# Designs tried in a protein design chat: VHH binders against Probable E3 ubiquitin-protein ligase HECTD4 (HECTD4). Part 8

Target 1, 370 residues: Probable E3 ubiquitin-protein ligase HECTD4 (HECTD4), of Homo sapiens (Human) (q9y4d8r3627to3996)
Amino acid sequence: SGGDPTYAFNIRFTGEEVHGTSGSFRHFLWQVCKELQSSSLSLLLLCPSSAVNKNKGKYILTPSPITYGEEQLLHFLGQLLGIAIRADVPLPLDLLPSFWKTLVGEPLDPEQDLQEADILTYNYVKKFESINDETELEALCAEIASQHLATESPDSPNKPCCRFTYLTMTGEEVELCSRGRHILVAWENKDIYAAAIRSLRLRELQNVECVTAVRAGLGSIIPLQLLTMLSPLEMELRTCGLPYINLEFLKAHTMYQVGLMETDQHIEFFWGALEMFTQEELCKFIKFACNQERIPFTCPCKDGGPDTAHVPPYPMKIAPPDGTAGSPDSRYIRVETCMFMIKLPQYSSLEIMLEKLRCAIHYREDPLSG

## First folded at step 26 (VHH)

Design f1 (from o2 with K30S S31D)
Fold by ESMFold2, fold request of step 27:
Structure f1 (fold): chain B 370 residues (1-370), chain A 119 residues (1-119)
Amino acid sequence: as target 1 above (370 residues)
Amino acid sequence: ELQLVESGGGLVQAGGSLTVSCAASGFTFSDYWMGWSRQAPGKERELVAAISTRGRTYYADTVKGRFTISRDNAKNTLYLQMNSLKPEDTAMYYCAKGTYDIFTGPDYWGQGTQVTVSG
């Protein structure tokens, strides 16, 4: 039986110092997340469906045996998720829903999660499940054998056959059962073959060893027991924010410096122009304005007001431009990214505002601040 | 005027069952996670069960499998079904109101209801 090391859920975090108030800290987190998703680190694997433009840009934990160093990096990834919660700074991590399911302990769906992660394997398995006679099986196995690069023998019977082996997501051939390299796929065992491939992929997505390391890192910062109260989507939103910019939320949490009001003509032009932006343009605007790809998500308040119990750490601010040079329409929009401050000229029309905003978001950014 | 009123406590023999309830008022019940905390003499208060706004639950290891938390948002009422009770479950049981964010702990408790388990 043993002891119970943690039963105290009753923790109030009022009065704790929040980590992420400076632009340098936000930029550091952004750089770390970018590096974690880089191919040079091999910690995260682009999901196989990406090869056919499904879930393009979405990652999973690389499903391979881990070294001590990789275990430490996965632990660190878990710590980053916890830091995102504590600092209310969303991380730009693009992880497949199966990751979030395994993180919070929700079971994988053997159909949906396989399709999302590796649609080519899903379709391959479905072909074996759908064949009606031995002739179709032989034709399918012949097609498969002819498509693989193999060491050819002039003496081979050229009779197509498949064996109980398959490639892992990292490209390693493995046996699907004991002595699988010696077991031919035949009519009587084709469904066992298909089920074994499904099982292989689902074990790779479950990735118990890697998920355990991530959960250990997360648990060092946040009580891990809380995850039973979250859906996978809720966990993703709490750590990584929304993959899109909620303009109503942004407007509700924007502050206006002295002398400006929300009803000022150029302020109305500003919001009108942003309402015409696509999500791609809005993301570029946020990058231009505060050097981040996502804004904090605490709530789209049901009344549009801020949640006084949980205030976002980085509200956008609109300020008058510095100085009084020339016509407002000849000036360009300037920003102080560390403060999320937009120095907005009093442009004379919506058309001019829109043009100037689009000009601003197409500038190349310096990835360093400070 | 925030109010949490617990009821249903009492004396129970070991192995028995008991249901406690909590009537809530003075706030929008459905917007907050809710829970049950308990405090035995000489011990610190312990959250034993919690339930999110969407019905997902947490249980302390000491009560998992024996206790069931539920909520009725239409009646603004929180329940705790306690089965297979042990003398170690003897405590004052408090209805706990959470915040909107589950990563913030409870911010209010009721007056409590006594549960005593005799062996």
Scores: ipSAE 0.395, ipTM 0.786, lowest interface PAE 2.7, mean pLDDT 80
Fold by ESMFold2, look of step 26:
Structure f1 (fold): chain B 370 residues (1-370), chain A 119 residues (1-119)
Amino acid sequence: as target 1 above (370 residues)
Amino acid sequence: ELQLVESGGGLVQAGGSLTVSCAASGFTFSDYWMGWSRQAPGKERELVAAISTRGRTYYADTVKGRFTISRDNAKNTLYLQMNSLKPEDTAMYYCAKGTYDIFTGPDYWGQGTQVTVSG
């Protein structure tokens, strides 16, 4: 007696804290989420990449010390996430993947999470990592110093140099190490400098104080220890809804261009490969293919709408690759994201199709390729 | 119709290793999270490990780092590899079937397999 630990998994959320029909309850949650994301509360910060039109509209927890009142609001946010899970009512919150990773306890990736959150800092760090010669370093530091001529320091040395300092996401200049304001970036320490900036940004994204408050609120509603069984994407889906990718729906809304047939062998390999993808991989595929975070999973014609109704971004289009080539297996998958068009080589096997698709969704980061 | 059959239990010396397995039938194994619970005499049943449909895992603090849960969806079989066994691990080990939702508890258990650790 005294209870069964497995029994705790059957705790159901009561809906007695909120009034109204599903429509009015959803509108109430929409209003609350809009207020939580408002600039007047300063609890959420648009990710820095949004300033250069990357991940536009995605938020992170503001990486700054919090007041007691802000802590209570973050606790409430955690409770809302739990309510969304129990009531199966998605919250219209637009939070960056790094938030979901920290919430479920998954480690941040120092390349991908930095790039997604703050592409300008990512590119800055990559400049220092790509230098092959001390002369290149001196030129880079001189360029940076010239852009920093608006200094407030009255006795700054008149030398082109970079020091072990950087701006936080909230605009505060901080030292990257003890006495960093007095340590010059040089050839022998340039990789340490780059790593320190990465570490600063990752600590800001980890945001332990704020995430702890959110997790405390969430834990009052659901068994927090079970979060290790959820991917970040599954957690986002359970709290904020899509992007759940319905593969049968996607397939039904795919068109084949110029001489291609649904029954062609490489088309069958393509769908077979996607059937092997996790939801996380499918979401990355959608992002790769049309640069959308979510796509519809219902058709207006099923709900009584016209069969000719356009539902963006659909249809997905599969087309032959551009130009002539040697072996199809040596080519890479290309996309026209604005058109949701996949230029798919006639790969010779399912295994090669899988490899090429995984390469496309995980490792394609060429900023200049269209 | 639904059946969970545990095997692989036995007597093992402290510090040793043991693998228990669970053969499942009567349901679509790959659609549900699965887990291992244990119950020592006079104690409450404890969930010690769980695995989602995608292979993500949970471990109780008392076994983390020593136990490994795995599943083979092609063979409808759940495994628990137990290393560095302690006398406190002595218990009846039950295969547990979850639902489609990890936030609800298991809805079915097998008959169990006894693991006894002598020091």
Scores: ipSAE 0.287, ipTM 0.739, lowest interface PAE 3.6, mean pLDDT 79
Fold by OpenDDE, last read:
Structure f1 (fold): chain B 370 residues (1-370), chain A 119 residues (1-119)
Amino acid sequence: as target 1 above (370 residues)
Amino acid sequence: ELQLVESGGGLVQAGGSLTVSCAASGFTFSDYWMGWSRQAPGKERELVAAISTRGRTYYADTVKGRFTISRDNAKNTLYLQMNSLKPEDTAMYYCAKGTYDIFTGPDYWGQGTQVTVSG
C-alpha cells in the first residue's frame, strides 16, 4: 500500500517454484552454504587468528587471484546473502567483521581489523614499532631468526637480520616492496617495514576483487545503495543472525494449536527440557523442527500482539500428535518443517520428554537429507 | 493511532531551499528507521532519503549532496532539508515509517506535503 518498490524473487526447484518460507528452500540454502564453506572450493579461509583461539571459526575470503569460475561462485554467494535478506532466512556463515566492513563499503581499521584477523602478525608489527634503539632491534631480529629459517646478512654472516619480505595468508613469501628480498630491516626503516606488513594484511582483508564479485551478486537481489543504512554488524545480523538460540525469544514466538495451552503439563515439560539443552542441542532442535541452522533473533512483532505477522519461520507451532493410538509415552515427536510445527505427544514426565526430544534431534533423519 | 503529519511544503524557486518536517505519534519513534518518499505526477512513489535508528542515512542518487535527512527523537520529528532544488524535485513528499529494516520498506505514510519548484 504505498507504491514503494517491492522486491520479490522465486527459486525454481526442479519443476517447482519455492519460496523462502518452505522447509525445502531453507534446507537448500543450508546445503549451499555448507558447500561454499567447503575446503574443496577454497573460497573461504579460516582467519589466521583462529589458529591461536582468537576469533575461532571465523572465515575470510581467500586472498588470492580468482578464476572465472570462482568469481561466479562469489557472485552466487552475494546472491545468497540477498536471498537471505529477502526471505528472512539466516545463513549459517561465520565471517569475520572485516568482511562485513568491506561488504558495506566501510574502511578497515588498520589496527583493530589486523588484530582480529591475524593476532600474530599484529603482535609482530607492534614489536617493531615498540623498539627504542638498534640494540633492541638486533635482539628482536635474533629472536625472529631463531623461530624462522634465519637469513644471514651478506655483510655480517653471523648477524641475524630481517628482510622486507613476509608471508601471505596463504603461506607464500612475498616482497613488501620492490627488491624487498635484498633490503635489510634496519633502525632507519623499521617503521616502514612494520607499515608494509600491516598494509599487506589489510590488502588481503580488503580483497577487492572477491568482494566486488560478492557485491555484484548481492546487488542483483537488493539495491546496494541501501547498505549505507546498515553497519557491518547490522548487515551480519540481518544475513546470518545470531549463532545461538534465544529460548525466551523462541517461547515468545510459539503458538499452541488445537486447544493446547502453555500451561499444559506436557508443554511445561517441553520447555523445561529445552531449558536443559545446550546451545548445540538447541540448534539441532531448530534444525529438526524447521530445517534451519539459525533463526531470526528479532521480529517485527516486538511492538505488536499475537495477530501481527512474524518473521519466518516463526511462529513455532505446537500441536497434538496425529491420531490417539497407543500410549503417549510410546509415541515419537513428529514435525512439519515447512510450517515449523511440532506434533508433541502428551508425555507423562519431564524425563520422558527430554529423552524423546534428544532422540528426535540426534537420531531422526530429515527426509530431505537422504 | 499511528500518525505522521508532514509540514513545510510550498512553492520555491529553482536553486532555493526548503525544509519539510514530519511529526510522528502513536508509536515509539526512536525504534524505527524513518524516511522520505516522494511522488511526482505520473511517476511512482520513490524513497529519496532514509535515516536509521542510529543515524545512518540513505539518499537516492537524484538527491545526494542536496538533501539532508535528520531526526529528533525527543520531539518525535523527522526533517528533510532540501537545498539546490530543481523543477524535477516537484512532488508530494511523504513521511515514511520504517518496518523491520530498510529492505522491507515502510509500512505507513503520512498524507504528504506538496513541494513545487518553479523553473
Scores: ipSAE 0.765, ipTM 0.930, lowest interface PAE 0.6, mean pLDDT 89

Design f2 (from o2 with K30S S31D Y100H)
Fold by ESMFold2, fold request of step 27:
Structure f2 (fold): chain B 370 residues (1-370), chain A 119 residues (1-119)
Amino acid sequence: as target 1 above (370 residues)
Amino acid sequence: ELQLVESGGGLVQAGGSLTVSCAASGFTFSDYWMGWSRQAPGKERELVAAISTRGRTYYADTVKGRFTISRDNAKNTLYLQMNSLKPEDTAMYYCAKGTHDIFTGPDYWGQGTQVTVSG
């Protein structure tokens, strides 16, 4: 969309000076990551499994030929990962484990990584691999034809059949081999067909061109040779943190303002309501409260040992609401996101607290703003 | 008292093999990445191999395929197996202790052990 993210990103990286970041820097990174995951750029693609509610909200690098401009944006993504390492600020990027494997140079698992990325294609391929005779193949092709994926056999015009073609992750029909549009799937070649589809998907996940561009950008910030020392999970944790909200950690790093106490009834309602939230709802709460989708939930001292200084955005602060006179139950929760501060009315029950919190997290900004 | 003691250096003919080792004490060995650095006369110190707490390895291009780093956390010992040695490998080899963060480099070095490769 309307801006050039790389154009807005001219900060000096020294490691030492960026380590203690402010809320404005974290918000800036959030905006950049949101734009990079934007459908208008087509740089990242929601994984196909998300269509059947598996790995919902997880992205891969779009497997398509890249332009020079797209190559530069991928290079920038790599630089951003390096900056996250140096600044010790987690990025809100939601990428599949296969991306992290390819980034650090780990081989993809041909079963697990395909399942995670595209369970429908995995199941499709397994059907062809598991059939025992030509009758089962014909039945499978007939089933596929009811969805207009199979065509008429030239040997028997009313006999459904499949050809050596398949859809890419971006929806383009491609040939699985030379002249594949003219090659029928038959009993004698069904395993070759299945293997070709697996190879297509694994090549799309490997995405060598795009990963090379990302690694080039990363290498301008961090020595790439060191990636052999990291597992894919360690790389994700070092750059993006954990994609879940640790409520116990959050509670332990919360400060109560202006005479409020953790034992106050409405404060107990607040935590009780958050304990009833799903992880998706907790992520929305964090976004509402401090404009981040990922925040640290680990020890604030990076070399072991305790550190009394809070890591941004902590502590979360709970304060009385702005305003006067009127029923607390009629007020709305307000926040100061740059301060990680929740202005919490004295709601009269857990049920009211829960409803008001759910209302608040439904909006990306302060509710009822004019 | 933190201590790294290298041993196993010596003279070897080109094409030969040698193993150096490093006995570590005074810290929890398994919590830190470890490595080997070398310094040839007139050259800067160079990290030639490193191994993470989980056993993942790094090798400099000049030694890749010829050197193998390993660690034995039960014995608090780091090893470097050097095969197909070249005269260019002649250097003082130092055991290096890392931090918890692979990106911050080593923070402690041993006294070193001399490896000399003759043609």
Scores: ipSAE 0.320, ipTM 0.749, lowest interface PAE 3.3, mean pLDDT 81
Fold by OpenDDE, fold request of step 27:
Structure f2 (fold): chain B 370 residues (1-370), chain A 119 residues (1-119)
Amino acid sequence: as target 1 above (370 residues)
Amino acid sequence: ELQLVESGGGLVQAGGSLTVSCAASGFTFSDYWMGWSRQAPGKERELVAAISTRGRTYYADTVKGRFTISRDNAKNTLYLQMNSLKPEDTAMYYCAKGTHDIFTGPDYWGQGTQVTVSG
């Protein structure tokens, strides 16, 4: 392909209120987010902790120099965040708290954010900070050498020693200081060594260049001054929603069309089936039903507002199936994604309901294909 | 005609407190988020506090914990209680009319009220 990806998006908002009312639009945002998270673009990187099941599935911005094309994509990411906020469409992004901190301009915590992003490095640094004498340092270095490519000290070929180098998150060995590859870690400089590693990771997490691009994009959609008034968590919630599906919440905000009641047998089967679903399956269900994987964080009901104050396509709606021909058990679940409406046949058992729901969430057609 | 009239500004000593208010007219006050912006000499105007239609409050880091924004929809009045004032808080304070979306910047400002904090 050889050329820079040209993503020419001209987003014009007409009016003061933007809502994600189109199922296709929501799906589009979903697809774009998935693409941006794709390893093919390398814009986002799984945090190192993910490799050891800490903060699994959480991403950070790739801490590497960016091309012009990448910068444009990051800018676009920022715009997407802004659109998500404005349209109240949660994006399926799983980004570490450190990202959100940097986005809103909050300083990183050198301990907490490091530990969250790279627990191995965190522990590594702590080991050096916790040693009490030179003998312990030697032992630690020996241990490290046994696990990694041991560099031999020129002065003591038989003594494993660390040097003032460390691996970046992208796997490149870098010097922690000028001529660091020639500087051995010793008792007198071990704390400097540890601090240098911490500093490296924090710089990587801060990722000023990439965040600047993202912020620029975001700032083109929303005023940045408002952004700085939000907490990192609030920013995450407003852009990405909740990372899990609260089924009780969903149920409490579900509307039933005329003739249907929550106490109907097949409706009970429906909720029973969803109660059996994993979070992953629930996410797929939401995707199936309204073309987004997450539920928006904003709930007017929490603030005492009327149900009508929910942003479309909420609330979820359950309706009878189209047509009356044939056995209900032979029918498929259909949805109107634009309205978050589920057309639910009167299945005769929980088992059938479960089967049909699982089928629906795994074999749905691409809403943009037709 | 849309009007925002600020009042309550004045001279206050560092560490002191002051409350500014804004009387709004010419629009449905309750339908819009409202805010306070300030502009110090030689600096850009900055939003320091905002309150949504639902009562959610937002503060700039520089004023968090010290300032409190509130609104009385029945009186079409916006308030900013400023505590622990600092010389750095010296500025013209403007009442800001927002939109239906808190993430859309203000579209109208009052004439402002001067707040001066002496060191």
Scores: ipSAE 0.052, ipTM 0.486, lowest interface PAE 3.0, mean pLDDT 87
Fold by ESMFold2, fold request of step 27:
Structure f2 (fold): chain B 370 residues (1-370), chain A 119 residues (1-119)
Amino acid sequence: as target 1 above (370 residues)
Amino acid sequence: ELQLVESGGGLVQAGGSLTVSCAASGFTFSDYWMGWSRQAPGKERELVAAISTRGRTYYADTVKGRFTISRDNAKNTLYLQMNSLKPEDTAMYYCAKGTHDIFTGPDYWGQGTQVTVSG
């Protein structure tokens, strides 16, 4: 319950970027977020749906009792979310919508949130909910039992094979009710069984203990009372940005320097080339151009006009190269990442623009990674 | 040009109810969060309730459960329903216009309407 709401509400914090250091800070945050999502910390768990390529790469808070050290790390995660808001620097965290719902206090949807987090369990529960007679139940239980590779004794035909147990998201078998290991699923209790599994998963997604720790850290930076005014999506956008690059927004928030016009031939080639990029290539472009994995896609200016307040790193700036020498087509694209400035040669064709842009996003300035 | 006009203030008995309203003009009302601030004699102005562009609300702890904020974007009007009023609620109530960002405070207030709770 710590924190002082006047710190965030009454005290002015200026997020103004200092010369030559802001790109390094953004790269540091990228590395911290990568480590928070690594298996070595066990704070975040890939959602079970990832195993069947649904919501691949999306995380939830690991639903298990936490140590004091893990609680402090979750508190730190909350602080990072607050810093992202204050500094307008989106974090490259890939968290399920259920996390954002629990963070702002919105109720989980028993159908949608289960389906998004664990489609296999969702489908399993739906099979039991859709059965119309005992014959179908026995066939389903036999199918499930046959997927267990061995048994000590042959089971009787028509005898139920499922018990009131299920695996947690961390792989632990638990009883769904008192003495559940000794209770067989039968026609009379199949709906109770399905509801118990659904309840287990929803409690794991709600994850009250871990969410409380994250909210405590967030509350030390931002007044938590204000979260009631945000949707889960708005909170995600405010802290982590969009999970994809929005070209229309980027184009609207681009300014052209030194007499360049959007209608100039090489500028048209530039945007045409980006429209041909995959989302992976667009993410690499953003990292090349401003040293961030994600950028905001909201702005008080709305249309990106000149002389309006932009959120960092906007606006993107396109300028001519610094000097002269030889053919434009032989030059390479250079950037000033702290200024989000692209120094773009007047390439003579879309094909050459594509080639040069693809070369630029491949030539990272990071220390050798592999 | 930008204008916030409060009305509906007055004298009310402790335990009673009162609704204040705010007519807004000179800006696109639906684009901004809106709120009610109050200032009691000798105290600083405080944000009492706020409502986002999508209708989500905030309430100060001192009024939670007793006050209800609402907005009518078609009429460009903000409302505050105040129930179970206490003498401590006596203050000048100001309509407050927010920015696009709820994490910054209001940037404009109206003239205010006096609410006095006799006890």
Scores: ipSAE 0.352, ipTM 0.764, lowest interface PAE 2.8, mean pLDDT 81

